# VH-VL binders against Uncharacterized protein mtre-1 (mtre-1): the designs that were tried, part 8

Target 1, 142 residues: Uncharacterized protein mtre-1 (mtre-1), of Caenorhabditis elegans (q09347)
Amino acid sequence: YHQYRELKCSTPTNSIRGGPDRAECHLVLKAEELETGRPVPTGLGCWQEDHDGEEREYCDIVCPKSHTVFISYIDQGHRACFNFITYQVEKRNDEHVLWRSGKCLNSTVNYRIGCKFDDPFETQFKSDNEIFAHLRARARRV

## First folded at step 18 (VH-VL)

Design q2
Fold by ESMFold2, look of step 19:
Structure q2 (fold): chain C 142 residues (1-142), chain A 120 residues (1-120), chain B 111 residues (1-111)
Amino acid sequence: as target 1 above (142 residues)
Amino acid sequence: EVQLVQSGAEVKKPGESLKISCKGSGYSFTSHWIGWVRQMPGKGLEWMGIIYPGDSDTRYSPSFQGQVTISADKSISTAYLQWSSLKASDTAMYYCARLYGDYFSLFDYWGQGTLVTVSS
Amino acid sequence: QSVLTQPPSVSGAPGQRVTISCTGSSSNIGAFYDVHWYQQLPGTAPKLLIYGNSNRPSGVPDRFSGSKSGTSASLAITGLQSEDEADYYCQSYDKSLSGYVFGGGTKLTVL
């Protein structure tokens, strides 16, 4: 069973090398790889944590209990986001999150993400209302 | 208060070009997708496409792909809908609408509409 | 030829109840996508009336309610008033058409 996500991060000036402004990210939910998708409000489901003295911004990508999550493509003009160094998909309990750090926090970048499940995605969320409530609960904790 | 203010009514002839506008205020313009919706005289609502002004990512309904151009200028918080060569069948009311604010896949704020009349 | 099917018209007397149906398919409402409703008063832009199947935005009276079951949704209006005379549209998302889809609209006449 597959689900697809885009995580779209942009700065006000579309800085690609890092700059003074923090990028804002929003998720786009897709059931099929090639579809318009359903954008999530910017910033919803994202939060900051300090990790060993380094600031990270984490975003829930809404792939709960997925057994495989992969980034199929990363679209950035200048390489400010490096896998395992300034970004990575990380599993937390039954949830998957994407974190960014360093210059990647201030860079325009788009991620295309695939999620594979043993069971249909709707066994976790029966409607868009439940997805939205999940993401709102995440934002309120920050 | 969120507002979407559209450009005024247009009367055009077939073959002419046209670009109509939708200016957003009272919210972060670059952080919301903006959609365009057509309503032909006496008919219902039709989704034409959406754009994310933050990076100009533009996605069209299959029915309108190649028929219109959707664009945005984030420096002046304005989205656009344009035709290179109008047809009489383009006569309609055109609305811009913000894709969502507090939920998924819905248009929470609408512009007042721009009436486009194409006749010879 | 709208993706979501609505009756073209409904009517009711003041104070009565009417319902407006919105019938979709497994690629939209049946694929768990929510249904939203818009009211278009004569000569005005559409206005959000119901979102997420059953939620009312601030300022919408509680005599408007929505529900969803299977591949269909319903808008109910109780205590009909003359001000309710308008066109009503349902809207959802369709994964096969890769986009947002509206019903054909329902004209409500208050008798």
Scores: ipSAE 0.665, ipTM 0.874, lowest interface PAE 1.8, mean pLDDT 89
Fold by ESMFold2 at other seeds, look of step 20:
Structure q2 (fold): chain C 142 residues (1-142), chain A 120 residues (1-120), chain B 111 residues (1-111)
Amino acid sequence: as target 1 above (142 residues)
Amino acid sequence: EVQLVQSGAEVKKPGESLKISCKGSGYSFTSHWIGWVRQMPGKGLEWMGIIYPGDSDTRYSPSFQGQVTISADKSISTAYLQWSSLKASDTAMYYCARLYGDYFSLFDYWGQGTLVTVSS
Amino acid sequence: QSVLTQPPSVSGAPGQRVTISCTGSSSNIGAFYDVHWYQQLPGTAPKLLIYGNSNRPSGVPDRFSGSKSGTSASLAITGLQSEDEADYYCQSYDKSLSGYVFGGGTKLTVL
């Protein structure tokens, strides 16, 4: 069973290789790869943590209990985000998050993400209201 | 307060071009999607498409793909809906609406509407 | 033809309760997508009335309520008042049409 996500991160000036301003991200939820999608409010489900003295921003990508999560494509003009160096998908318990660090935090980048489940996604959420509540709870952890 | 202010009513002839506007204020214009909705005289609401002004990512309803152009100028916090060649069947009220507020997948603030009349 | 089906009209006397149905399919309401409701008073823009199936935004009287079950949703209005005379639209998301969908609208007449 598949779900798709876009994580859209933009700076105010659309800087593509770092800059003075932090990018803000929002998630777009898609059940089919080529649909319009349901955009989530900007910043909802994202937070900052220190990781060994390095600032990281984590965003919940709403793929709980997924057995496979992958970034199928990363759309960045000038490379400021490097896999395993300044961004990565990380599993926390039964949840998946995407983190960014370094110059990637201040860069305009869009991520296309796929999630594969053993069971239908609807076994995790009975409605969009439950997805919204989940993301609000995540944001409050920061 | 969040406001969406649309351009005034238009009376046009078939074959003419038209660009109507929707100016957003009271919120971060570049951080919210804006949609366009058509209401034909005496009829219901139809979603036409959405745009993310932050990067101009534009997505259309299949029914309107190729029929209109949605665009934005973030420097003046304004979204646009335009036709290259109007038809009499384009006579309708057109609304802009913000796609998100405190919840996703809904239209929480609406413009006052722009009446477009196309007749010979 | 609307993807979400609403009765074209509904009527009630002042003080009565009415309901407006919104019937979808497995590609929209039945696929767990939320239903939102909008009120359009004569000559005005639509206004958000109910979101997320059953939530009321600030300023909407509690005589308006919403619910969802299976592939259908319902808007209930109790204690009808003359000011409730309007068109009412349900709205959801449809994964097969890759976008937002509205019901055909229901004209409420207060007798």
Scores: ipSAE 0.587, ipTM 0.864, lowest interface PAE 2.2, mean pLDDT 88
Fold by ESMFold2, look of step 18:
Structure q2 (fold): chain C 142 residues (1-142), chain A 120 residues (1-120), chain B 111 residues (1-111)
Amino acid sequence: as target 1 above (142 residues)
Amino acid sequence: EVQLVQSGAEVKKPGESLKISCKGSGYSFTSHWIGWVRQMPGKGLEWMGIIYPGDSDTRYSPSFQGQVTISADKSISTAYLQWSSLKASDTAMYYCARLYGDYFSLFDYWGQGTLVTVSS
Amino acid sequence: QSVLTQPPSVSGAPGQRVTISCTGSSSNIGAFYDVHWYQQLPGTAPKLLIYGNSNRPSGVPDRFSGSKSGTSASLAITGLQSEDEADYYCQSYDKSLSGYVFGGGTKLTVL
């Protein structure tokens, strides 16, 4: 069973090589890979943590209990955003998050993400309202 | 507070070009997708497409792909709907509308509409 | 034919309860996508009336309510008033059409 996500991050000037301004990110929910998708409010489900003295911004990508999560495409060919160096998909318990760090925090970048589940996604959420509540609760726990 | 103000009514002939505008105020223009909706005379609402002004990511309804151009200038908080060559069948009311920032998949604030009349 | 089907018109007397149906399919309402409702008064732009199936924005009277079941949604108006005379549209998202979809609209006449 498949679900798709985009994580869209942009700066005021659309810098792709780091700059003075922090990017703002939002998630786009997709059941099919090529659909228009349903944007999540900007910043919802994202938070900051310190990791060994380096700031990271984490975003919940709404793929709970998935067995496979992968980035299928990144619309950024610049050295500001590099897998395992300045961004990564990470599993935390039954949840999956994408974090960014360093110059990637100040860069315009778009991720396409795939999630695979053993059971239909609808067994996790009955409606968009439940997804929204999940993302709000994530912010409260951090 | 939140307002979407559209450009005035237009009377055009077939084959002419047109660009209508939608200026947003009272909110963060770059943090909300904005859409265009057509209402033909005496008919219902049809979604045409959406744009994210933060990076100009633009997505069209299949029915309107290649028929119109949606764009935005975030420096002046304005979105646009544009035809390169109008047809009589383009006669309609056109609304811009903001995607709701606190929920999903809905249009919470609408412009007043721009009436476009195309006739020979 | 609209993707979401609404009756073309409904009517009711003042004080009465009326409902407006919105029928979709498994690719929209029948999936987990929510239904929203808009009121369009004569000569004006649409205005959000109900969102997320049953939530009311500030300023919308509690005599307006919404529900969703299966592949259908319903807007209910109790205590019908002459000011309620308008066109009503349901709206959702359709994954097969990759986009936002509206019902054909329902003209409510207050007798």
Scores: ipSAE 0.696, ipTM 0.887, lowest interface PAE 1.6, mean pLDDT 89
Fold by ESMFold2, fold request of step 23:
Structure q2 (fold): chain C 142 residues (1-142), chain A 120 residues (1-120), chain B 111 residues (1-111)
Amino acid sequence: as target 1 above (142 residues)
Amino acid sequence: EVQLVQSGAEVKKPGESLKISCKGSGYSFTSHWIGWVRQMPGKGLEWMGIIYPGDSDTRYSPSFQGQVTISADKSISTAYLQWSSLKASDTAMYYCARLYGDYFSLFDYWGQGTLVTVSS
Amino acid sequence: QSVLTQPPSVSGAPGQRVTISCTGSSSNIGAFYDVHWYQQLPGTAPKLLIYGNSNRPSGVPDRFSGSKSGTSASLAITGLQSEDEADYYCQSYDKSLSGYVFGGGTKLTVL
C-alpha cells in the first residue's frame, strides 16, 4: 500500500543558496503518485528543536507505521540541502519526520516522498478530521 | 477582513485570449492556496485548479489541464485565470476562492465572480 | 453528471426540518474524505456553511447541521425560514478523479 507526499519549502525570494529569510514549508498528501493531492493546513506539522547545538526544523510527513520511507526526488537547484548533513527523514515513535538544518532552513527546496505500508492508510486515520487532530496535537506539544 | 475581488465581466469572441484576475486582501496571500471554480449557466460548481502563490505550486483538475493557465503575482496579491483561445463553451461564471488555512480541502472565502460570455 | 449525487430539489414549510442528502462512492466519501457544504443564495457567490462533515463556521446559525455515514452525507436545516431558500452544494475530494468534487446542487424552496 503506497502513499505519497510533497514537502515544498520556499523563502520569500525563492533563494536556493541559503540567505537571511527562513523558508516556509507546505505539505501535500497524495494517495496516488500523480494525484493533485490534499494540502495540509498552513502552519501545522512543523516545529523546531535543538539537536546538540544545531537548530533543526522537523516536519511530520504523515506516514505513520510505514515500513519504507524514501525521498524519490529533491529539487533545490543548488546544494544547500544535503542528505544526512542538513536534512534527513527520521523515525520517531512509529512516525516519520523530515528535518532540515543549517543553510537548508533558509533555502527553497522541494521533496517528493514515498511511503510504503503493510496496511491501508485509512486504517490509521478514519477521516481528514483525525489527520487534522493529529497534526494539531503535535503542534501544541511544543 | 478577508476579501477576494475579481475583475469585471468580459464579452469575447471564439478564438480570443483572456486573462481574468482575483486580488486577495486581509490575509497572508502567499501562505494560502487560491482556487478557481466554474459555474456554467444554470449549472453547478466545477473545480478547475489551485495555486499556492508563495512558490507558484499549481495543480489542475484533469478536466481542465491544458485548457487554462492559472498563475499568481504575489507582489500585488493577485491570482489569474487565462485562456489562450476561448470557445463558446467557456461561457460561464468564474469564481476564485481561498482554500481554508485551518482544515483540509474546502474554500472559506469566495470572490464575487467574473461573468465571461463567448459568442460570435 | 455530478460525482456526488444530491436531490435536485427539496421543499418545506416555515419551521419545518428538512434534510439534503449527498451520496458519493468508495473513491471519495467512502475513502474517508470529509464533506463540506455551501449555500448559494440567488445571484450571489457560494458561502461556506458546514465543513469537516459537521463543523459550523462562526456566523452560521445552529439550525444548520451536517453528518456523514458510510458513502453518504446529510445537511439538516431545522426551523426553516424564508431566507434559507437557496441552492446547496456538497463537496468532497475524490482520489480517482484527483480533485475536489461537488454535488449537482439542491434547490431548497420554502413554501
Scores: ipSAE 0.540, ipTM 0.844, lowest interface PAE 2.5, mean pLDDT 87
Fold by ESMFold2 at other seeds, fold request of step 23:
Structure q2 (fold): chain C 142 residues (1-142), chain A 120 residues (1-120), chain B 111 residues (1-111)
Amino acid sequence: as target 1 above (142 residues)
Amino acid sequence: EVQLVQSGAEVKKPGESLKISCKGSGYSFTSHWIGWVRQMPGKGLEWMGIIYPGDSDTRYSPSFQGQVTISADKSISTAYLQWSSLKASDTAMYYCARLYGDYFSLFDYWGQGTLVTVSS
Amino acid sequence: QSVLTQPPSVSGAPGQRVTISCTGSSSNIGAFYDVHWYQQLPGTAPKLLIYGNSNRPSGVPDRFSGSKSGTSASLAITGLQSEDEADYYCQSYDKSLSGYVFGGGTKLTVL
C-alpha cells in the first residue's frame, strides 16, 4: 500500500546554496505518485528544534506506521541540502519527519517522498479533517 | 483583508492571443496556491489548474493541459491565464481563486471574474 | 456530465427548510475527501459557504449547514429568505481525475 508526498520549500530568490531568508515549506498529499495532490497550508506540521547546538526544522510527512519511507527525488544540482548532513528522514515512534539544517534551512528545495504501509492508509485517517487535526496537534506538541 | 482583483472584460476574435491577470493583496502571495476556474455561459464551474507563485510550480486539470498557460509574477503579486490562440468556445467567465486557508482542498477567496467574449 | 451530481433546481417558501444534494463516487466523496459548498448570487463570484463537510466560515448564518455520508453530501438551509436565491455548488477532490471537481450547480428559487 503506497502514499506519496511532496515537501516544497522556497525562498524569495529560490537560492539553492543558502542565503539570508529562511525557506517556507509545505507538504503536498498524494495517493498516487503522479497526481496534482492536495497542498497543506504553508508551515503547518513543521517546527524547530535544536539538536546538539544545531538548529533543525522538522516537518511531519503524514506517513504514520509506515515501514518504509524513502526520498525518490530531490532537485538536482543542489548545493546546500545533502542527505544525512543537512537533511534526513527520521522515525519518531510510529511517525516520520524530515528535518533540514544549516544552509539547507535557507534554500529552495523540493522533495518527492514515498511511503509504504502494511495496511491501507484509510485505517489511520477517514477524512481530510482528520489529517488536518493530526497536523495541528503535531504543532501543539512542540 | 484578502483581495483578488482581476483584469477587465475582453472582446476578442478567434485566433487572437490573450493574457488576463489576477492581483492578490492582504496575504502572503508567494505562500498560497492560486487556481483558475472557468464558468461557461449558463454552465457550472470547472477547475482549470493551480500555480504556486513561490516557485512557479504549475499543475493543470487534464481537460485544460496544453490549452492554456498559467503563470505568475511574484514581484507584483500577480497570476496570469493565457491563450495563444482563442476559440469561440473559450467564451466564458474566468475566476481566479486562492486554493487554501486554514484548511485544504478548497477555494476560500475568489476574484470578481473576467468575462472573455470570443466572436467574429 | 458534472463529476458531482446536484439537482438542477430546488424551491421553497420563505421560512421553510430546503436541502440540496451532492452525489459523487468512490473516487471523490466516497473516499476520504471533504465536501465544500459555494454560493453564487446573481452576477457575482462564488463565495465559500461551507467547508470540510459541515464548517461555516465567519459571516455565514447558522441556518446554513452541511453534512456528508457515504458517497453523498447535503446542504441544508433553514428559515429560507428571499436573499438566499442563488446558485449553489458542491466541490471536492477526485483522485482518479487528479484534481478538483465541482457539482453541476443547483438554482434555489424562493417562492
Scores: ipSAE 0.692, ipTM 0.884, lowest interface PAE 1.7, mean pLDDT 89

Design q3
Fold by ESMFold2 at other seeds, look of step 20:
Structure q3 (fold): chain C 142 residues (1-142), chain A 121 residues (1-121), chain B 111 residues (1-111)
Amino acid sequence: as target 1 above (142 residues)
Amino acid sequence: EVQLVQSGAEVKKPGESLKISCKGSGYSFTSHWIGWVRQMPGKGLEWMGIIYPGDSDTRYSPSFQGQVTISADKSISTAYLQWSSLKASDTAMYYCARLEWGDYFSLFDYWGQGTLVTVSS
Amino acid sequence: QSVLTQPPSVSGAPGQRVTISCTGSSSNIGAFYDVHWYQQLPGTAPKLLIYGNSNRPSGVPDRFSGSKSGTSASLAITGLQSEDEADYYCQSYDKSLSGYVFGGGTKLTVL
């Protein structure tokens, strides 16, 4: 069973090298890799944490209980966003998040993410309203 | 208050080009997708495509792919719909609409007033 | 033809109840995607009326209600008033078309 996500982050001037402005991110939900998708409100499901003195922004990618999560493609951001250094997909219990740090926080970057499940995605959410409520609960951490 | 203000009515001949506009205010223009919707005279609503002004990511309905160009200029908070060569069948009302509600997503929560485009020989 | 099917017209007398149906398929309403409703008063742009199947935006009277069941949705209007005379559209997302879809619209006439 597959689900796809885009995490789209952009700055006002579309800098890819960590310019002066913080990027704003939003998730796009997709059941198929090449569909238009359903954009989520900017910032919903994202929050900040300090990690050993370094700021990180975490975003829930809505792949609960997924056994395999992978970034299939990164567009715009390869100059400031590096896996394990300034971004990473991290599993927290049965949920998956993507964090960014350093110059990547101030860079335009788009992630294409795949998630594989043992069970249909609908076993976690039966409607878009439930996905929305889940992401709002995340936003209250900040 | 969120507002979408569209350019005025247009009367054109077949083969002419046209670019109509939709200016957003009262919200962060670059952080919300904008869609275009066609309404033929006496007919229903048809989704044409969407654009994310923050990075100009543009996605088209299959029925409109290659028929129109959707673009945005985020420096003036304006989205555009344009034709390189109008046809009589392009006669319609065109709406822009914001894709998402602050309390929900996947819907068109605010609409422009519409731009009537008339193409006749 | 439209992806979501609505009756082309419905009518009712003032004070009565009318219902407008929106019939989809397993690729849209039946595939867990929510239904939204828009009201288009004569000569005006559409306006959001119901979202997420049954939620009302602020300023929409509670005599408007929505519901979803299986592959179909329904808009109900009670206490019908002359100013409710308008076109009504349902809208969802369609997985097979990879995009947003509207119903064909329903013209409500207040007798």
Scores: ipSAE 0.687, ipTM 0.885, lowest interface PAE 1.7, mean pLDDT 89
Fold by ESMFold2, look of step 20:
Structure q3 (fold): chain C 142 residues (1-142), chain A 121 residues (1-121), chain B 111 residues (1-111)
Amino acid sequence: as target 1 above (142 residues)
Amino acid sequence: EVQLVQSGAEVKKPGESLKISCKGSGYSFTSHWIGWVRQMPGKGLEWMGIIYPGDSDTRYSPSFQGQVTISADKSISTAYLQWSSLKASDTAMYYCARLEWGDYFSLFDYWGQGTLVTVSS
Amino acid sequence: QSVLTQPPSVSGAPGQRVTISCTGSSSNIGAFYDVHWYQQLPGTAPKLLIYGNSNRPSGVPDRFSGSKSGTSASLAITGLQSEDEADYYCQSYDKSLSGYVFGGGTKLTVL
């Protein structure tokens, strides 16, 4: 069973490579790879943590209990965002989050993400309100 | 008060270009998706596409992909709907509408007053 | 053909109850997506009437109600009044055909 996500992060000026301003991200939920998708409000489900003295921004990508999460495509046009260096998909218990750090935080970057499940996604959420309630449990972007 | 104010009615000939506008006020323009909806004379509502003015992320209905251009200028809180070459079949009322910020996917909570576009030979 | 099917018209006398159906499929209403309803009074823009299947925004009287079951939704209007004469549209999301989908609209006539 598959689900798809887009995580789209942009700076206020849409600068490709990092500058003075933090990018903001919005998640787009997709049941099919090619659909328009259902956008999540900007910042909802994202929060900041310090990790060994480095700031990271984490975004919940809404793939709970997924056994496989993969980034199928990254559109950035620069090299500020490097897998395992300044971004990574990380599993926390049954949740999956994408974090960014360093110059990637101040860069425009778009991720296409796939999630594979053993059971249909609808067994995790029964309505839009349940998905938003899940995301509201995270700190809002500040 | 959330308000979407659209540009005035247009009378055009086939083959002409046109750009109509929708100015948002009373909310954070860059933090909400805004969409365009067509209503042909005596017909129902048809979703055309949406744009996120914060980063210009633009999505089109398959029926309108390649037929129109949706854009925004966030510095003046304005979204646009644009044709490069109008057809008589483009005669319709065009609405902009804001996608709700919060708990409900797919909800258009505020609508502009509409822009009537008439295309005739 | 619209993705969501509504009756083209419905009528009722003042004070009566009427319902307007909205029939979808497993790719939209049946895929757990919410249904919203809009009222379009003659000569005006659509206005949000019911959202999230059954919620009323402020200013919408409680004689308007919505429900969803399976692949279908319904708008009910009780205590029908002459000012309720309008076109009514259901709207949802479709994961396969397009993003946002509207019903074909229902003209309500108050007799």
Scores: ipSAE 0.246, ipTM 0.773, lowest interface PAE 5.3, mean pLDDT 86

## First folded at step 20 (VH-VL)

Design v1 (from q2 with heavy chain S31N, light chain S98T)
Fold by ESMFold2 at other seeds, look of step 21:
Structure v1 (fold): chain C 142 residues (1-142), chain A 120 residues (1-120), chain B 111 residues (1-111)
Amino acid sequence: as target 1 above (142 residues)
Amino acid sequence: EVQLVQSGAEVKKPGESLKISCKGSGYSFTNHWIGWVRQMPGKGLEWMGIIYPGDSDTRYSPSFQGQVTISADKSISTAYLQWSSLKASDTAMYYCARLYGDYFSLFDYWGQGTLVTVSS
Amino acid sequence: QSVLTQPPSVSGAPGQRVTISCTGSSSNIGAFYDVHWYQQLPGTAPKLLIYGNSNRPSGVPDRFSGSKSGTSASLAITGLQSEDEADYYCQSYDKSLTGYVFGGGTKLTVL
């Protein structure tokens, strides 16, 4: 069973390689690869952590209990976001998050993400409102 | 608080171009998707498309793909709906609406509407 | 035709109960996507009335209620008043059409 996500990060001036302003990200939920998608409020489900003196911003991509998560496409002009260096998808328990660091934090970048599940996604959430509540609860943890 | 204010009514002839506007205030304009909805005379509501002003990502309903252009100027918190060549069948009321709210897939605030009349 | 089907009109006398149906398919209401309802008073823009199948925004009286079952949804209005005379639209999300979808609208006449 598949689900798709977009993580859309943009700066006020839409800078594509570092700049003075932090990018703000929002998730777009998709059940089918080609659909319009359902945007999540900007910043919801994202938080900061320090990792060995380097700031990271983590965003929940809403793929719980997924056995496979892959980035199918990254839209960035000049590379400020490098896999395993300034961004990565990371599993925390049954949840998956995407983190960014360094100049990637101040860059416009869009990720297209696929998630594979053993069971249909709808067995985990009864409605989009449950997804929203889940992400809101995460913001309060940070 | 949150307001969407649209440009005034338009009377046009077939073949003319038109660009109508929707100015958002009372919220972070660049952080919310905004959409356009058509209501033909005596008919219901039809979703036309949405735009994310933060990066100009624009997505159209299949019924309107290639028929209109949706755009935004985030420096003045304004979204636009544009026709390059109007037809009489474009006569309708057009609403802008904000997609984001406290609940998914919801048009929580609407503009007052712009009546577009296209007649020979 | 609209993706979601509503009766073109319904009517009721003051104080009575009326219901408005909204019928979809497995790609919208029949999936887990919620149904929202909008009220459009004569000459005005639509206004949110019910969201998430059954929730009322602040300021909407509890005589307005909604429900969803299977591929259909229903809006109920009790204690009907003359100011309830309006057009009512249901709305959902449709994965096969990659977007937002409205019902055809129902004109409520208060007799």
Scores: ipSAE 0.650, ipTM 0.864, lowest interface PAE 1.8, mean pLDDT 88
Fold by ESMFold2, look of step 21:
Structure v1 (fold): chain C 142 residues (1-142), chain A 120 residues (1-120), chain B 111 residues (1-111)
Amino acid sequence: as target 1 above (142 residues)
Amino acid sequence: EVQLVQSGAEVKKPGESLKISCKGSGYSFTNHWIGWVRQMPGKGLEWMGIIYPGDSDTRYSPSFQGQVTISADKSISTAYLQWSSLKASDTAMYYCARLYGDYFSLFDYWGQGTLVTVSS
Amino acid sequence: QSVLTQPPSVSGAPGQRVTISCTGSSSNIGAFYDVHWYQQLPGTAPKLLIYGNSNRPSGVPDRFSGSKSGTSASLAITGLQSEDEADYYCQSYDKSLTGYVFGGGTKLTVL
């Protein structure tokens, strides 16, 4: 079973050039790759962590228990996001998160992501409101 | 050691021009945004604008757009704040401050301030 | 009339705990932008005190702490000392104004 995500990150002015402005991200939930999808409120499900002295922003991409996660496309105007250097998908327990760091934090960038599951995604969340509640609770975890 | 050293105090009359400076040292001047902050006597802090000296990308607070000019000379690691015609209401302390990139809203190092007094 | 609202003043005796609030909106603190705090001692330039909501730069005592919740932030000072008498400013970014925003400042008086 397949689900798709877009993680859309933009600076406050939607600038394609890196600079002082931090980008904010929102997730778009898709049952099919090319549909418009269902937007998650901006910033929901994202948080910051230090990794060996480097700040990272992590965003939950809502692919729990997925056996395969891949980034099919990355759309950026200014080359500030480099795979394995300033962004990557990371598995945490049964969840997948996308992290960004360095100048990628201050750049407009969109990710297209695919997730494969053994069971239909709807068995985990009955509605988008359950997804949103899950994401709100994540922001408060220690 | 990161340092921002500003030019000395100025006493001016209304209508005169003025250019004050902020010299950065101890870091890569061209690779960090630097901003200007006003503090009117007995008042709080107001950001005025920022510049990236590496390419002179300059952004102004709406309150100061058209009121001042921010510039930089990267060959001498110096940023400037300039008025073409001073008003008495420009009397204030002016600080330069460096932005830290990963916390794009963070002013991590501040200059000592330049007091500008505009009176007749 | 500042975008970020701070109490104009706060006071405490030596050894007490004081807090300084910083109230914003959904376009700044509530949009997940970090809050920074600056200390301005009398006659001096502002200096970084707390960054990224709760982080202390090297040399800042652990009796200074910061936190953020919803659209508001708070600076706490425990074990208050006479040297803490200063003005304190919170600062963030506002997406609607596309700019940096400071609180109006809080004058801390050590009694």
Scores: ipSAE 0.006, ipTM 0.531, lowest interface PAE 14.4, mean pLDDT 84

